# VH-VL binders against q92383: the designs that were tried, part 2

Target 1, 206 residues: q92383
Amino acid sequence: TKAEIHLSGLDENWKRLVKLVGNYRPNRSMEKKEPYEELIRAVASQQLHSKAANAIFNRFKSISNNGQFPTPEEIRDMDFEIMRACGFSARKIDSLKSIAEATISGLIPTKEEAERLSNEELIERLTQIKGIGRWTVEMLLIFSLNRDDVMPADDLSIRNGYRYLHRLPKIPTKMYVLKHSEICAPFRTAAAWYLWKTSKLADYTK

## First folded at step 1 (VH-VL)

Design D08 (framework fv_dusigitumab)
Fold by ESMFold2-Fast, scan of step 1:
Structure D08 (fold): chain C 206 residues (1-206), chain A 125 residues (1-125), chain B 111 residues (1-111)
Amino acid sequence: as target 1 above (206 residues)
Amino acid sequence: QVQLVQSGAEVKKPGASVKVSCKASGYTFTSYDINWVRQATGQGLEWMGWMNPNSGNTGYAQKFQGRVTMTRNTSISTAYMELSSLRSEDTAVYYCARGKYSYGWPTYYYGMDVWGQGTTVTVSS
Amino acid sequence: QSVLTQPPSVSAAPGQKVTISCSGSSSNIGNNYVSWYQQLPGTAPKLLIYDNNKRPSGIPDRFSGSKSGTSATLGITGLQTGDEADYYCGTWDSSLSAGYVFGGGTKLTVL
């Protein structure tokens, strides 16, 4: 792929990593969900195993008519105690209501609108929402909107990937990742995918 | 008693920076957003941006992007707004204001319910 | 220059009713909740109305708000001399990345 050729050509460290991991085959969702649904899923699933998250989501969907995912208006107006009973923490309920309000106001765009906006426009716009950080928006860009030039520099696994790539004694800072990943443009999403794969390599210490 | 208390008046030269403080008391500082709004003499209210004191996340009005920085120190319940590259047109009263939550304790707001007393900033040669 | 349009001034007699309009577009008033602020001479603004029509504790019921389409209205009944102030509408604007906007303000004179 163009991404593999670009990354392999950067230096001996990247050439070695691409060769060890193999072909760029990201596990991207083919399902076309609205951005608010993906943001809610990302926030609600934080610090939970998939089975626990699925149980909570199934209870949440059962509250809405016809088993469909609740509308932003339904989430906005939903009683706190009803959401709490589904298994959401107070912090997560707070974030879900923020996402709902931002969707109603149009700050969170529809899927069609989002596809017309740049990465930086979406990051600037969506990080205004309390409880939504840059990392959460970057996950949306990578996995739902299929953007090719996103480096989630504050992701712990990405930072550990750079430790492996550059044989560093300690996990590097977000600023280190931002500086050193510039050369990976315009394929920083592919670079991130390879960095996430370092944890599966035999000589990865953590 | 819920209150926001701002630092005193400042006189600055063009090109300088000013940093205004806003100390919160009587409520949990990290539970409400802090907004910054300015008003030139005889003019209307102009929103500058918001800051989430829990996360440190900010959003700035386009006009002020690149010149404004909003921060906080949670240990002393104090918010800060720094405006750089000052011009005479920046002469105004600067207010901090707490974001009001519409639905109990949601993270998003639609109004500002508690205001600081204002800090006069004068930019003169 | 202001994104939200208010009349620059309005006047009414004591005991009368006055309304102050605020006109915007679909990206602000049309899709968002409207707040109203009162600014007495020499003071910081005070929240009068939030969520289109709700009053904070301590605000008299003679102040009311409403919204229809892309316009909002602040109503004041039983007008008093102490109501003489500047009034501002405010709302989020979804077309802006950091997007709270105020109206230009209306000076209320009690004749």
Scores: ipSAE 0.000, ipTM 0.416, lowest interface PAE 19.7, mean pLDDT 83

Design D09 (framework fv_dusigitumab)
Fold by ESMFold2-Fast, scan of step 1:
Structure D09 (fold): chain C 206 residues (1-206), chain A 126 residues (1-126), chain B 111 residues (1-111)
Amino acid sequence: as target 1 above (206 residues)
Amino acid sequence: QVQLVQSGAEVKKPGASVKVSCKASGYTFTSYDINWVRQATGQGLEWMGWMNPNSGNTGYAQKFQGRVTMTRNTSISTAYMELSSLRSEDTAVYYCARGDDFWSGYSPYYYGMDVWGQGTTVTVSS
Amino acid sequence: QSVLTQPPSVSAAPGQKVTISCSGSSSNIGNNYVSWYQQLPGTAPKLLIYDNNERPSGIPDRFSGSKSGTSATLGITGLQTGDEADYYCGTWDSSLSAGYVFGGGTKLTVL
């Protein structure tokens, strides 16, 4: 693929990583949902291990009798204790209600509308929402909107990926990732995918 | 090489407790959860719970709530599973298995339990 | 008792194809990715398939997975005597017993 050729051509470190991990596979096995649903999933994942986040999100998805994801109107009107029972903290509940209100008002676009907006337009717009930071929007861009040039530089696993890639003694900063990932454009999402895969490699801790 | 090595076989009397260890090597111990799975003689696999080695947080299957405790010692990359109030039906092989990393649910691919310990036979007999 | 249903056994001759089904509900297979595990007699389970249809490094391409709605399938082509084993599906379940659940297992006999 174009991404594999680009990344393999950057330097010997990237060439080695692409060879070790193998083919870049687009994230098309994951079902794509409306932006507000993905933002809620990203909020559930903040500061939590993936199993805990998935358990909370799955309980939330199952609130309705038919298993349909709650609508923005339902979330806006939902009782605090029902959301607490799913495992959300008070802070995250505030964020979920803010997401619901912003979706109803049109600040959070529909998927169709979002597909017409640039990465930076979506980041600028959506980070205005209480509890929604850049990382949360970047997860939406990558996993719901299939954007190809996104580097979630503050993601701990991405930073650890750079530690591995560059054989650093410590996990690097967000600024290090931002500076050194510029050469990966316009395929920074593919670069991020390879960096997330480093944790599965045999020499990850060496 | 990535591996999980478990403690040796145990024989216990009914009412006793057993603590099985699982030593990790070849990867960052705190980056992956550890699952515990048992298999009674001639039966299928039964998931007992998971433990996050970084935070110490756990989740247990309802059947084992109140009897199981999962812990770890990060300085020696070792996970533990303690089962109390043992009954003869707890006779089984107990496995530890490496699960997902912190962002596996948000990566393009969700990984299953990819590395397993060799198993620890626990026999509960009078 | 397992909440995921598999046939207890399946058999075929060397070189043939076999399919093993795994049926669940919306709270498990319907909402989550499915993995498949192979257990040879006297050994620990080995991951064969993750993310419904992906193979770990070292697993031959004659093993495949698929998922539709609340059911998943493991396919094995070009059967070899060394494939004789128990096969388990597994996935996360967010319902009452929140956590990982396995199917009851399918014993594959290669005659």
Scores: ipSAE 0.015, ipTM 0.490, lowest interface PAE 7.2, mean pLDDT 83

Design D10 (framework fv_dusigitumab)
Fold by ESMFold2-Fast, scan of step 1:
Formats: sequence, structure tokens, C-alpha cells
Structure D10 (fold): chain C 206 residues (1-206), chain A 127 residues (1-127), chain B 111 residues (1-111)
Amino acid sequence: as target 1 above (206 residues)
Amino acid sequence: QVQLVQSGAEVKKPGASVKVSCKASGYTFTDYDINWVRQATGQGLEWMGWMNPNSGNTGYAQKFQGRVTMTRNTSISTAYMELSSLRSEDTAVYYCARVGEYYDYLWGSYDYGMDVWGQGTTVTVSS
Amino acid sequence: QSVLTQPPSVSAAPGQKVTISCSGSSSNIGNNYVSWYQQLPGTAPKLLIYDNNKRPSGIPDRFSGSKSGTSATLGITGLQTGDEADYYCGTWDSSLSAGYVFGGGTKLTVL
């Protein structure tokens, strides 16, 4: 693909990493959803293995009387104990309520509106919401909005990926990642995918 | 460089409250969760709860629910843990610890483990 | 009692290999990443392993972790006298009272 060619052509380190990991194969089986739904999915995933997060999220999806994902209005009005019964911690419930309120007020855009906004506009806008940090918005950009040029530089696994890529003695800073990932544009999302894959390589800790 | 520095030892009477501070330096305070863990003399580690310094949201272990409060002051990069209605069995060393981030490319996972710990604060409850 | 079960003690001679087990359930080890912590006498705990089997910078490769089903193990090869310490496993519990849980700890004695 274009991203594989671009990254492999940057330098010997990237050429080696792309060769070791193989073809760029992001999971595209996920249906495109409204931003608030994907933000809730990201919140459900915090501090949990994928299996546990998926179980909680699936219980939450099925709570609506119509068998559809709860609307922002339903989430706003939902009883705390019902959300606890799905497996959400008090912290995550607060985040879900904040997401619902921000969606009702229009601060969190519809998918159609979001597709017209730049990465930077969405980050600035959505990080104003309590419980939503830059990382959560970057996950939305990558996995829901399919943005090709997103580098979650403060992500610890991405920083570990750069330690591996450049054979550094310790995990580099966010600033290091921001500086050195500029050459990966306009395919920084693919670069991030390869960096996340470094943890699966046999020589990851060598 | 990255470090958590806790307040000094405390001696309290039963029924009193204690408030332990944990000052962060060398990193962006709001990027990492703070957990509180205690250890009674000769006993194991006991998790008390966690606090998100960005949002202020907290989660407490059931055993401490109603007696513990975790807060922060972002202007001075300091986390606090207050334990009320002290009993002799609350005599322990209290630690704050930072939780690092680990992200899978599918969904994300914040559980990196507690990678930076404070030096501990000894709290003695005696009459 | 601890939610995660560890043997209270383990011992071996210098240069030998030891393993420390940690047993839980589907709501904790079965569905979440496991960390291991080393506590030398009189000191704060130190992270040895995170995400089941990964080492932080500065941890020697003599330390390794693994997870299978609802159990995790910490392996230490080339045992040294300086490894004498208490070792704790830890993980999140995904039940309704979701929180972090530690094992009861294992005292490693280098004889």
C-alpha cells in the first residue's frame, strides 16, 4: 500500500520495522458509528483487557428498550445503578454522562459534522469535555473517523515503539515522538499501527 | 527526575483523620492516574483507590468507601488522600503511585502498572 | 484473605531458577493484564513486569512473566542474593466493584 511504500522509504529503521511486522492490516470490520458511541467505547476500554471492555460495552448496548444503542438523552437520564450493573466504575459513568451532555449541547458533533472538521479542531473542541483527554479523541480520529495522519505521541506504547525503532536505551519523551514522527506524514496513523506492533516482536526488549 | 514525594510521618489518636500529600514532578501531572496503596507492618500491599488528576474522578476500594477521600490540586501538582475515623488497624505505611499507560491498537488499555511510587508515609494510630 | 493467591514463600540457591505463581479468576487475571512488583526490605515497591510479560527500562532480563487462563507466573533465572525480597502480583478486577487487587505476596529467600 501507499503507507507501506512511504514508511519503508523513510530510512533503514522504518524499512526494517515494516519488513519485520509485514503488511499494514488495520481492522476495518468495525462499522462507522456516531462520535459519542465511539467515545463511550473508548471509555469502556480504559484500564481493561479487550474481553472485559467488550463485555461491559455489549451489556450497555443492549440496555435500550428498542435494542438500539442508547441515545444521548437516554444516557443523560439513565439511573447510576443501571450503568453500574453493566460493569462501569463510578469514574467511567461520570465520563459517559459528560459525553451525553456534550452531545446534546452540540459540543460533540454528529459524524457528518465531524467529517468536515480537521483533526486539530476536533482535538481542541472535544478535550474541553470533562473526562475526555487528547488520547481519547485521537482514538476516535483513528478508529471511527479513519484519519490517516494521527500520531498519539503521548501514548506509552507509541513511545515504547520509538524506543524499539531507534534502539534507544529508554522510552523517549512525547516531544521526541512528535519531532521524529513528522517525516511519517501524511501516513502517521499507519506509522502508529506499526509502532504498536513492536510489542509483538521477538526482540522487543533486547 | 520523575518522582512522587510524600508528606512526613503522622501520629494520630483513634477517631481522628489524617491527610497525606503526594507531590509530582518531572512529568505532566494530569496525564497519569494516582493510586493509593497501604501496607501494615509485616503485611501485604492493600489497594485503597485511584484518582484521575485531570477530571478529579475517583474510585475507592469497598473496604474504605465512606472513610477515604482522594483529591488533587493541579496548580501545585499534588494529590491528597484523607482517611477518617482512624482505628489502630489503620497503622501502616501509605504510598501514592503513578499508573503508566499501555495502548493496544484495537481498543486501548490504560493498565501499564504502577511504575513510579512515592517513598511512603508512616501513619501510626495509638491512644 | 487475598483475591489473588500466591505461595507465602519460596527459596532457592544462588544461580538457580525460581517461579512464583499467582492464581485468580476470570474477572481479574482472566480478563486483565498482570503486573509484578518487587519490594526490598524497608523500601517502596518497584514495578518488575507489566502487561503480563513486559519489562520496564532497567529491569534485567532474568525476570520474566507469563499468563495462562486465570493464572500468572513470575520467573527469575540466575538467582542473586540481591533478589531476596517480597514479590506481589497485581491486576484489575472487572466485577461491579472494579478496582485493583494484589496477591498476598511471596517472600523469596536466597539460601
Scores: ipSAE 0.015, ipTM 0.467, lowest interface PAE 8.2, mean pLDDT 85

Design D11 (framework fv_dusigitumab)
Fold by ESMFold2-Fast, scan of step 1:
Structure D11 (fold): chain C 206 residues (1-206), chain A 128 residues (1-128), chain B 111 residues (1-111)
Amino acid sequence: as target 1 above (206 residues)
Amino acid sequence: QVQLVQSGAEVKKPGASVKVSCKASGYTFTSYDINWVRQATGQGLEWMGWMNPNSGNTGYAQKFQGRVTMTRNTSISTAYMELSSLRSEDTAVYYCARSPDEYLAELFGGDYYGMDVWGQGTTVTVSS
Amino acid sequence: QSVLTQPPSVSAAPGQKVTISCSGSSSNIGNNYVSWYQQLPGTAPKLLIYDNNKRPSGIPDRFSGSKSGTSATLGITGLQTGDEADYYCGTWDSSLSAGYVFGGGTKLTVL
């Protein structure tokens, strides 16, 4: 609602895009999840379709006591072969153990701590972990932590969205997206959602 | 008009590598996964793997692990599939086909489209 | 051979109805959306049905799909000579080897 009003009021290009796409209705998680758990889910999904990743992640959850997701300490101490049996590659197991260690050391905050940290603070902390890039953290911020002011400027689909929005002859740079999306604050997540939706529009290729 | 156009037929010796291209047009290349599917003469369809043009992430069928590499060049909207250590049993028609980005489709509550646009196929013959 | 089982062939006369089955397991059809593909002789496959029962733009409503448990079916009514083709079901498999799997294919003959 507020985001739609804000974006529609920016200029004629945004007003047109919001009207063409319609209501802002993102599919975001409403469950309370710890950041380390969502990062583990993200690692499980690397180089796999979501269906395969979900199967691996669900097997991983099924080894936990009381149906609770394994704690960082349990993951740190977990036998390699148990994790391998869930379907994780050796590289992914290394990443899961790195996530567990980073959570134990406090580098990865709890959800309660994360709620008091800025987007940039979380990006700075979480990208220190091997195998976790800025885009992965931005997806976590948008879809798991429900942050409303995130622009994944290096996302190629977002850059293509700006090509469409501004009727550019080619895909703009990350810097172009960063500069031109500032005006969308504090609703840059909604802006990103509309930009991703451009690929579904009939005139997208024109 | 949305389409995928593949490179021409290839004839290779056993042990060689082949690299097939698939050029996308009429849509945003980075918004859809590219799948590779092959079909030997008189046989059924066999899925080889997928590649996400936005992230570069790939997933390969176990049978092809270690022999197949899927890449892309976003500046020319082209996907590539390279198959190494060719054997006579690799003689087949190779297709590229797009499917929705599962992650984005799921996040937006979208449909799970099958492979809705296919290339015309590239015949690869491995002999002698 | 194939993970999904289809009859190898079916035949019917013009104007009749035919049904093609596709049987799998919980790791594929049971937990995933099913698509159907039509392959005319000498051509690439064409998507006919997606998400179990939906048609892409341009596919006539005489083609329909359904899914129950670990099985899916493709229905074709008002058969036409132009429907002679191989038909494949396909879906994702959520097992450890996870990937897309096709049925063995069904050759439809319209006599």
Scores: ipSAE 0.007, ipTM 0.521, lowest interface PAE 9.7, mean pLDDT 84

Design D12 (framework fv_dusigitumab)
Fold by ESMFold2-Fast, scan of step 1:
Structure D12 (fold): chain C 206 residues (1-206), chain A 126 residues (1-126), chain B 111 residues (1-111)
Amino acid sequence: as target 1 above (206 residues)
Amino acid sequence: QVQLVQSGAEVKKPGASVKVSCKASGYTFTSYDINWVRQATGQGLEWMGWMNPNSGNTGYAQKFQGRVTMTRNTSISTAYMELSSLRSEDTAVYYCARETIYESGDYEYYYGMDVWGQGTTVTVSS
Amino acid sequence: QSVLTQPPSVSAAPGQKVTISCSGSSSNIGNNYVSWYQQLPGTAPKLLIYDNNERPSGIPDRFSGSKSGTSATLGITGLQTGDEADYYCGTWDSSLSAGYVFGGGTKLTVL
């Protein structure tokens, strides 16, 4: 792909990483879902490792026996104890209710509406919602809206990826990631994908 | 070199408890979940549960709920699995295995057990 | 729910291709990524495939994985006598009593 060629050409560190990981194959499971579903998934993932977050989100996803994800109206009106039983904290339940209300009001756009808005417009708009920070919106941009030039610089796994890439003695800061990822434009989403893959490499902790 | 080294074979009587250890080396112990998987002679793999060495959080298979406890000691990079009220059906090889932790939007992306201990044989007999 | 369905055994001659199926439901394979494990006699399992179709470093191209709907497949081409082993699929199950589930295992015999 164009992204693989671009990244491999940046320096020896990126050339090595692209070669070790192989072809760019992003997770597209949320690509056809409405934005509120991905925002809820991202909220479930906040401050938890992926297995716990995945279990909570999948319980919530399966709450209806008709095979449909709960609608914003259903979430707005859902009993607190039902959501708590899925494993959400009270804070995250408040965030899910806020996402539902914002979706009903149109502040969180439909997929079609979101596709017409820039990354910056979506970040500014959606971070106004309680419990929705920049990282949560960046997950939406990457996994639902398929934006090609997003670097979630404060993501711990991305920062660990840069530790590996640059053979650093400790995990770098968000500012380090922001500065060093500029050269990856306009394919920073692909760069992020490769960085997330570093923890699977045989020499990750070496 | 990344490796998990388990404690030696155990012979227990019915009703006893067994505690198997799993010592990690060559990586940051707190960054990877530890899973426990058992296998009776000539049978398949059976997942028992997982333990997060950073938080101490656990998740157990329903079959073992109330009989299994998974813990760790971060100062010596060692995970433990204790199984109580042993029955003859618990005779098996018990494995610990490392799994990746990712805090990204890829919630279903990385769930492989990439490094395994050598196994601990537990025999339950009278 | 706790165990995925695999054929108990498969056989083929050296140099041939075999496929091993793994069938589940929407709560496991349908909504989660599949791993495959190889267990040689007397040894611990070894990760062959993760994330449906990715190979860890050191696993030859002869091994491949795929997933469609609620089923996954492990492919082995250029079959060798050293491939005689038990093969297991595994994935997370997102039902209320969520946990990791393994297939029953497939014994590969190279005849």
Scores: ipSAE 0.000, ipTM 0.461, lowest interface PAE 12.1, mean pLDDT 84

Design D14 (framework fv_dusigitumab)
Fold by ESMFold2-Fast, scan of step 1:
Structure D14 (fold): chain C 206 residues (1-206), chain A 125 residues (1-125), chain B 111 residues (1-111)
Amino acid sequence: as target 1 above (206 residues)
Amino acid sequence: QVQLVQSGAEVKKPGASVKVSCKASGYTFTSYDINWVRQATGQGLEWMGWMNPNSGNTGYAQKFQGRVTMTRNTSISTAYMELSSLRSEDTAVYYCARGLRYFDWSPYYYGMDVWGQGTTVTVSS
Amino acid sequence: QSVLTQPPSVSAAPGQKVTISCSGSSSNIGNNYVSWYQQLPGTAPKLLIYDNNKRPSGIPDRFSGSKSGTSATLGITGLQTGDEADYYCGTWDSSLSAGYVFGGGTKLTVL
């Protein structure tokens, strides 16, 4: 793919990582996942390792009527205790309620509306919502809106990916990631995908 | 509406190659992976590999590596699976199937939701 | 043998309930979503359950799925003669050499 050629050509570290992980396999699903659902997934993932975050999100998906993902109206009206039982902290429950309210009011756009807005416009607009930071919007850009040039620099797993890539003695800062990932443009989402895959490599903990 | 339609049955001799086609309709062909799955008579389902019709990227099960090639022609929304150096053990029904994912970067599907009708390949002397 | 273990057969009478198990490891079921497929005799497989416990449109609620640790379960209540089929679990295997894997299949006979 164009992204694989670009990344493999950057330096020896990227060439090695692309070779170790293999083919870049982005999903291009036609399932109509709305932005509010991805924002909720991202909130569930805040300050947690992916396994714990996925467990919480999966429990939340399963509590709705008829086994469907809860609607914004259902989330707005949902009991605090039910949400707490899924594993959400009180802070995260506040964020989920804010997401529901913002979706009902139209501040959070539909997927169709969002596709007409730039990355920067969506970041500026959506970070005004209480509990929604830049990382949360970047998850939406990558997973719901399929943007190809997004580096979620404050993501713990991405920073760990850079530790692995550059053989650093400790996890680097978000500033380090932002600076060093510029060369990955315009395929920073593909770069992020490879960085997330480092945790599956045999020498990851070294 | 959404369909995968496969080419017809093939009878091949050992050592030959077979190329099965899978024509997609009713959806955006480049938006979903195509998987290939085979099933020998009275046996279970065996995953062979996947192909991303947008990029052309593929991944093959280790058992078939070196003998299988998965390609596509986006202008006619058609996927192909070619299996070479055929053996009698390759006698099976071959299916194409559309893979759905959750935008998760893990290599997993939430399911294969649309399947072709199958192509019977018989390898006999 | 398959990577995911299913019983080769189960049987029950119309109106009864059956449960079909699927056992794997941390690299497959433990870390990934499980799907279930129904294959009626002479036909292509049909997606019955995805995301461990979700039903596609048109699948009746008497079919259910669950996952605990490295095992998954398909439940079928109110059995009908039309349910007689082979049932397969499927998931990704996250190891470096892996891809999608199926269970060995379970033949359901409605007596």
Scores: ipSAE 0.000, ipTM 0.446, lowest interface PAE 13.5, mean pLDDT 83

Design F03 (framework fv_faricimab_arm2)
Fold by ESMFold2-Fast, scan of step 1:
Order: structure tokens, then C-alpha cells, then sequence
Structure F03 (fold): chain C 206 residues (1-206), chain A 124 residues (1-124), chain B 108 residues (1-108)
């Protein structure tokens, strides 16, 4: 792909990583889903291993009628006990209800409306919501809206990916990631994908 | 070298419980989920559930809910699977296997390392 | 509950190409993993995430996944490839792993 060619051409470190990981295969499961659904998935993922987060999200999406993902109205009115039983903390339940209310009010756009807004506009708009930080919106941009040039620089796994890529003695800062990922534009989402994959490599902890 | 070593074969009577162990070495035990998979003689693989060794959290396949309990001891990097109220059709080889999770695909990872298996025979 | 369907057996001559299918509703939207199991042994991961290979698995093993069918392809088949092969997916709707019924590959 164009992204693979671009990243492999940046330097020897990127060339090696792309070769070791293989083909760029982005997640397509949230394509064409409404933004509130991906925001809820991202909230489930906060401060948890991805496996546990996915289990919580999958339990949650099956609790409404017909096995369809709960509507914003259903989430707004849902009992605390039902949400807690899915595995959400009280703090995350507050965030889910805030997402539901913001979707009903129109602050969180429909997918069609969101596709007409820039990354920066969505970040500024959606981070106003309780429990939604920049990282949560970046997950929406990557997984639901298919934006190609997003680097979630504060993500711990991304920072660990740069430690691996550059053979650093310690996990680098967000500022390090922002500075060094600039050359990956306009394919920073693909770069992030490869950085997340470093945890699977045999020499990850070396 | 990454390795999972399971306890030895067991013979049990119907109604008894069996507890199989799986000792991990060569990696950070708490960084990977531990799965249990069984295989009845001449039959296919059947997923039973997982445990997160870091948190102790579990997820069991619907068929085994109420009969299976998965635990771990992080001090000795060992996972356990206990199956209660044994029936003759629980006769199987029981495997432990590790996996991780790939946030980018939204799916849990493949089982890259497997234990050697533990034969559990349930007979009267 | 989600079901994966595999043919119970596939026969192939040495040096030819074996294709083992794994059918599932909209399986192309899922990541498929493949395991090889020889008699008396634990399963071995041979293909993961539809088409990737673990270190140590020969290039002869490859995979694909689209629509309702995933396929494990073994090129230039050798006698040592004779085994049972299982496909596997994570079913996100039930938060469970699902295995196919297995396919016995016979090299004649």
C-alpha cells in the first residue's frame, strides 16, 4: 500500500518494523457505525488491557432488544446496575451517560455530519464532554471515521512502540512522539498501527 | 524459551471435581491472557474460557458457566482450571494456551503457545 | 451462537496444493487463525490474523479471508503436513472464541 511504501522509505528502523510486522491491516469493524458507539468502545478501553475492554464492550452491545447496540435514549435511561454488570466502573458509566446525552443534543454528530468535520474540529468539540479526552476522540478518528493521519501520541502503547523502534532505554514522552512522528505524515494512522504491533515482537522488552 | 507445562493425567469418578494446573515460564505471566481448551477423544477443539492473570478476571464459555472456575497464582506463574460435577462426556484432553489482544483489529489474538495437554478420564 | 464449518477431510498428492475452507456468516469481517494438530500433540499456530505466519512456519502455508469463507492454503504439500487443521475466530457478539470442527488432511 501507499502507507507501507511511505513508512518503509523513512529510515532503516521503519523499514525493519514494516518488514517484521507485515501488511497494514486496519480495523474495519467500526466503519459505518455511528460515532457514539465508537466513543463508548473507546471509553471501555480506558485504563484497561484491550482484551478486557473488548469483553466489556461486547457484553454491553448485546443487552438491548434485537441484539442491536443500545440507542442513546436507552443508554440515558439505563439502570446503573445493568451497566455495572457489563464491567464498567462508576466513572465510565458517568462517561457513557454523558455520551448518550451529548448524542441526543447533537453535540456528538452523526457519522454523516462527522465526515464533514476536520480532525481538529472534532477534537475541540468532543473533548468538552465529561470523560472524553483527546485519546478517546483519536480512537473515533482512527476506527470509525477512517482518518489516515492520526497519531495518538499520549497512548502508552504508542510511546512503548517508539521505545522499541528507536531502541530507547526508557519509554519516551508525548512530545518525543509528536516530534518524531511528523515524518510519517500523511500516514500517521498506519504508523500508529505498526507501533501498536511492536508488543507482539520477540525482542519487545529488550 | 516461552513454555507452558501442565499437570499430569487424572482419573475421576462422575460427580467429582478436577483441577488442572498450567505453569508459565519464559515471559511475563501477567501480560498475556490464559485460555483453556478441551478436546474429547476423536473430536474437535472446544474453548472453555480465559483468565486475565493480572486482574484475576475471567470469561467463561456459556456451556461451562456454573461448572468451571479459573484461577491463578502470580507468585509461581501458574494458572488453574477446575471443572466440577464431572460427567463421562467431560473425558478429554485439557489444554492451556496463551493469547494477547490487538487493539487495532478490535479482536483478541491467536493462541501462540500451548501447554502439552492433560488427559482427564471420567469413568465409573 | 456463531458456527464455523470445515470439511471433515481433504486429500492431496505430495507436491500439490491443499485448500482447507472455513465457512462462517460474514467471516471476512473477523480475524481467522489456523492451527495444525498432529496425533498425540498439542495444536500449533500456523496462520494468524487471516494471512500472517508465526516464526518457524514455512512459506508454503498461507491464508485468505473474505465474505463467508476463509481458506488455509498449503502449497507443495509434504507428508509431514498430514494433520488435523482447525480454524478459529473471536465472536465479538458473544465474547467467545469459536473453533471449526476440524479438517483431516491426508497426503496420499
Amino acid sequence: as target 1 above (206 residues)
Amino acid sequence: QVQLVQSGAEVKKPGASVKVSCKASGYTFTDYYMHWVRQAPGQGLEWMGWINPNSGGTNYAQKFQGRVTMTRDTSISTAYMELSRLRSDDTAVYYCARSDYDILTGYPDAFDIWGQGTMVTVSS
Amino acid sequence: SYVLTQPPSVSVAPGQTARITCGGNNIGSKSVHWYQQKPGQAPVLVVYDDSDRPSGIPERFSGSNSGNTATLTISRVEAGDEADYYCQVWDSSSDHYVFGGGTKLTVL
Scores: ipSAE 0.006, ipTM 0.466, lowest interface PAE 9.7, mean pLDDT 85

Design F04 (framework fv_faricimab_arm2)
Fold by ESMFold2-Fast, scan of step 1:
Structure F04 (fold): chain C 206 residues (1-206), chain A 125 residues (1-125), chain B 108 residues (1-108)
Amino acid sequence: as target 1 above (206 residues)
Amino acid sequence: QVQLVQSGAEVKKPGASVKVSCKASGYTFTGYYMHWVRQAPGQGLEWMGWINPYSGGTNYAQKFQGRVTMTRDTSISTAYMELSRLRSDDTAVYYCARETYYDYVWGSYEAFDIWGQGTMVTVSS
Amino acid sequence: SYVLTQPPSVSVAPGQTARITCGGNNIGSKSVHWYQQKPGQAPVLVVYDDSDRPSGIPERFSGSNSGNTATLTISRVEAGDEADYYCQVWDSSSDHYVFGGGTKLTVL
């Protein structure tokens, strides 16, 4: 792929990492979801194994009258105890309610509107919502909106990936990642994917 | 060598407070969550809470909420756990432990891969 | 609060296979980690994310997790495997890390 060629051509460190991990094969959705649905999914996935997140989503979806994902209005009006029974913590329930209200008010755009907004516009807009940080919006940009030039620089796994890539004695700062990832543009999402994959390599903890 | 070294044993009276330290070395302190786990004599492991050394954010087990405070000093790569209003049933070995990071791409939650040697806290009259 | 149930003890002869169970409601939806603790020592991670082994842990240690039961399997047991074993999960419902009560493995 273009991304593989670009990254492999940057320097010997990137060339080695691309060779060790192999072909760029991200698990990105081919079906676009409304932004509020993916934000809820990202919140549910915080600090959870994917099996647990999927179980919670299946229970959450099953409480709607037609088996469809609950609307923002339904989530706004939903009883706290019903959401707790699905497996959401009180903090996550508060975040889901905030997402619902922000969607109803138009702060969280529709899918069509989001496609017309830049990465930074979406980050500035969506991080106003309680429980939604920059990282959560970057996950939305990468996995739902399929943006190809996103570097979640404050992600701990990404920072650890740079430690591995550059054979650093310590995990670098967010600023280090921001500076050194500029050369990966316009394929910073692919760069992030390779950096996340470093945790699976045999010499990762050395 | 990745290592967590804890402060020495403490003997306290009921009602006192204890502050245990955990000094990290051999890795970037701010890159990994730090947990506190205790073990009463002859009993099992009990989770107390975690601190994110990067942000200072914390999450405490309900049982200890209001009595435990977790802090860190990034300049010396040291985490602290302070337990107040000590009772005799707080007598235990207190451990710090490093959690590897959560990976959003796979949805995996990492384990406690490195443990401190433990600090015996005895609460007696 | 979420509860993990382990048998208090398991006894096995050298060279045999020991199986230590960890019961929990729908535990198969969670990632299970296993720790070995010898007297007077800190716990040591032996299996993480249901079935993966840390570097330095012998292949005799393996794990599985399905439905309501996770299992730590130790094949070709050696005297040095005698220890307490704890299972552990993150429980999102309570926002807690939960440990099982521990299983004492005795090697005859």
Scores: ipSAE 0.012, ipTM 0.479, lowest interface PAE 8.6, mean pLDDT 85

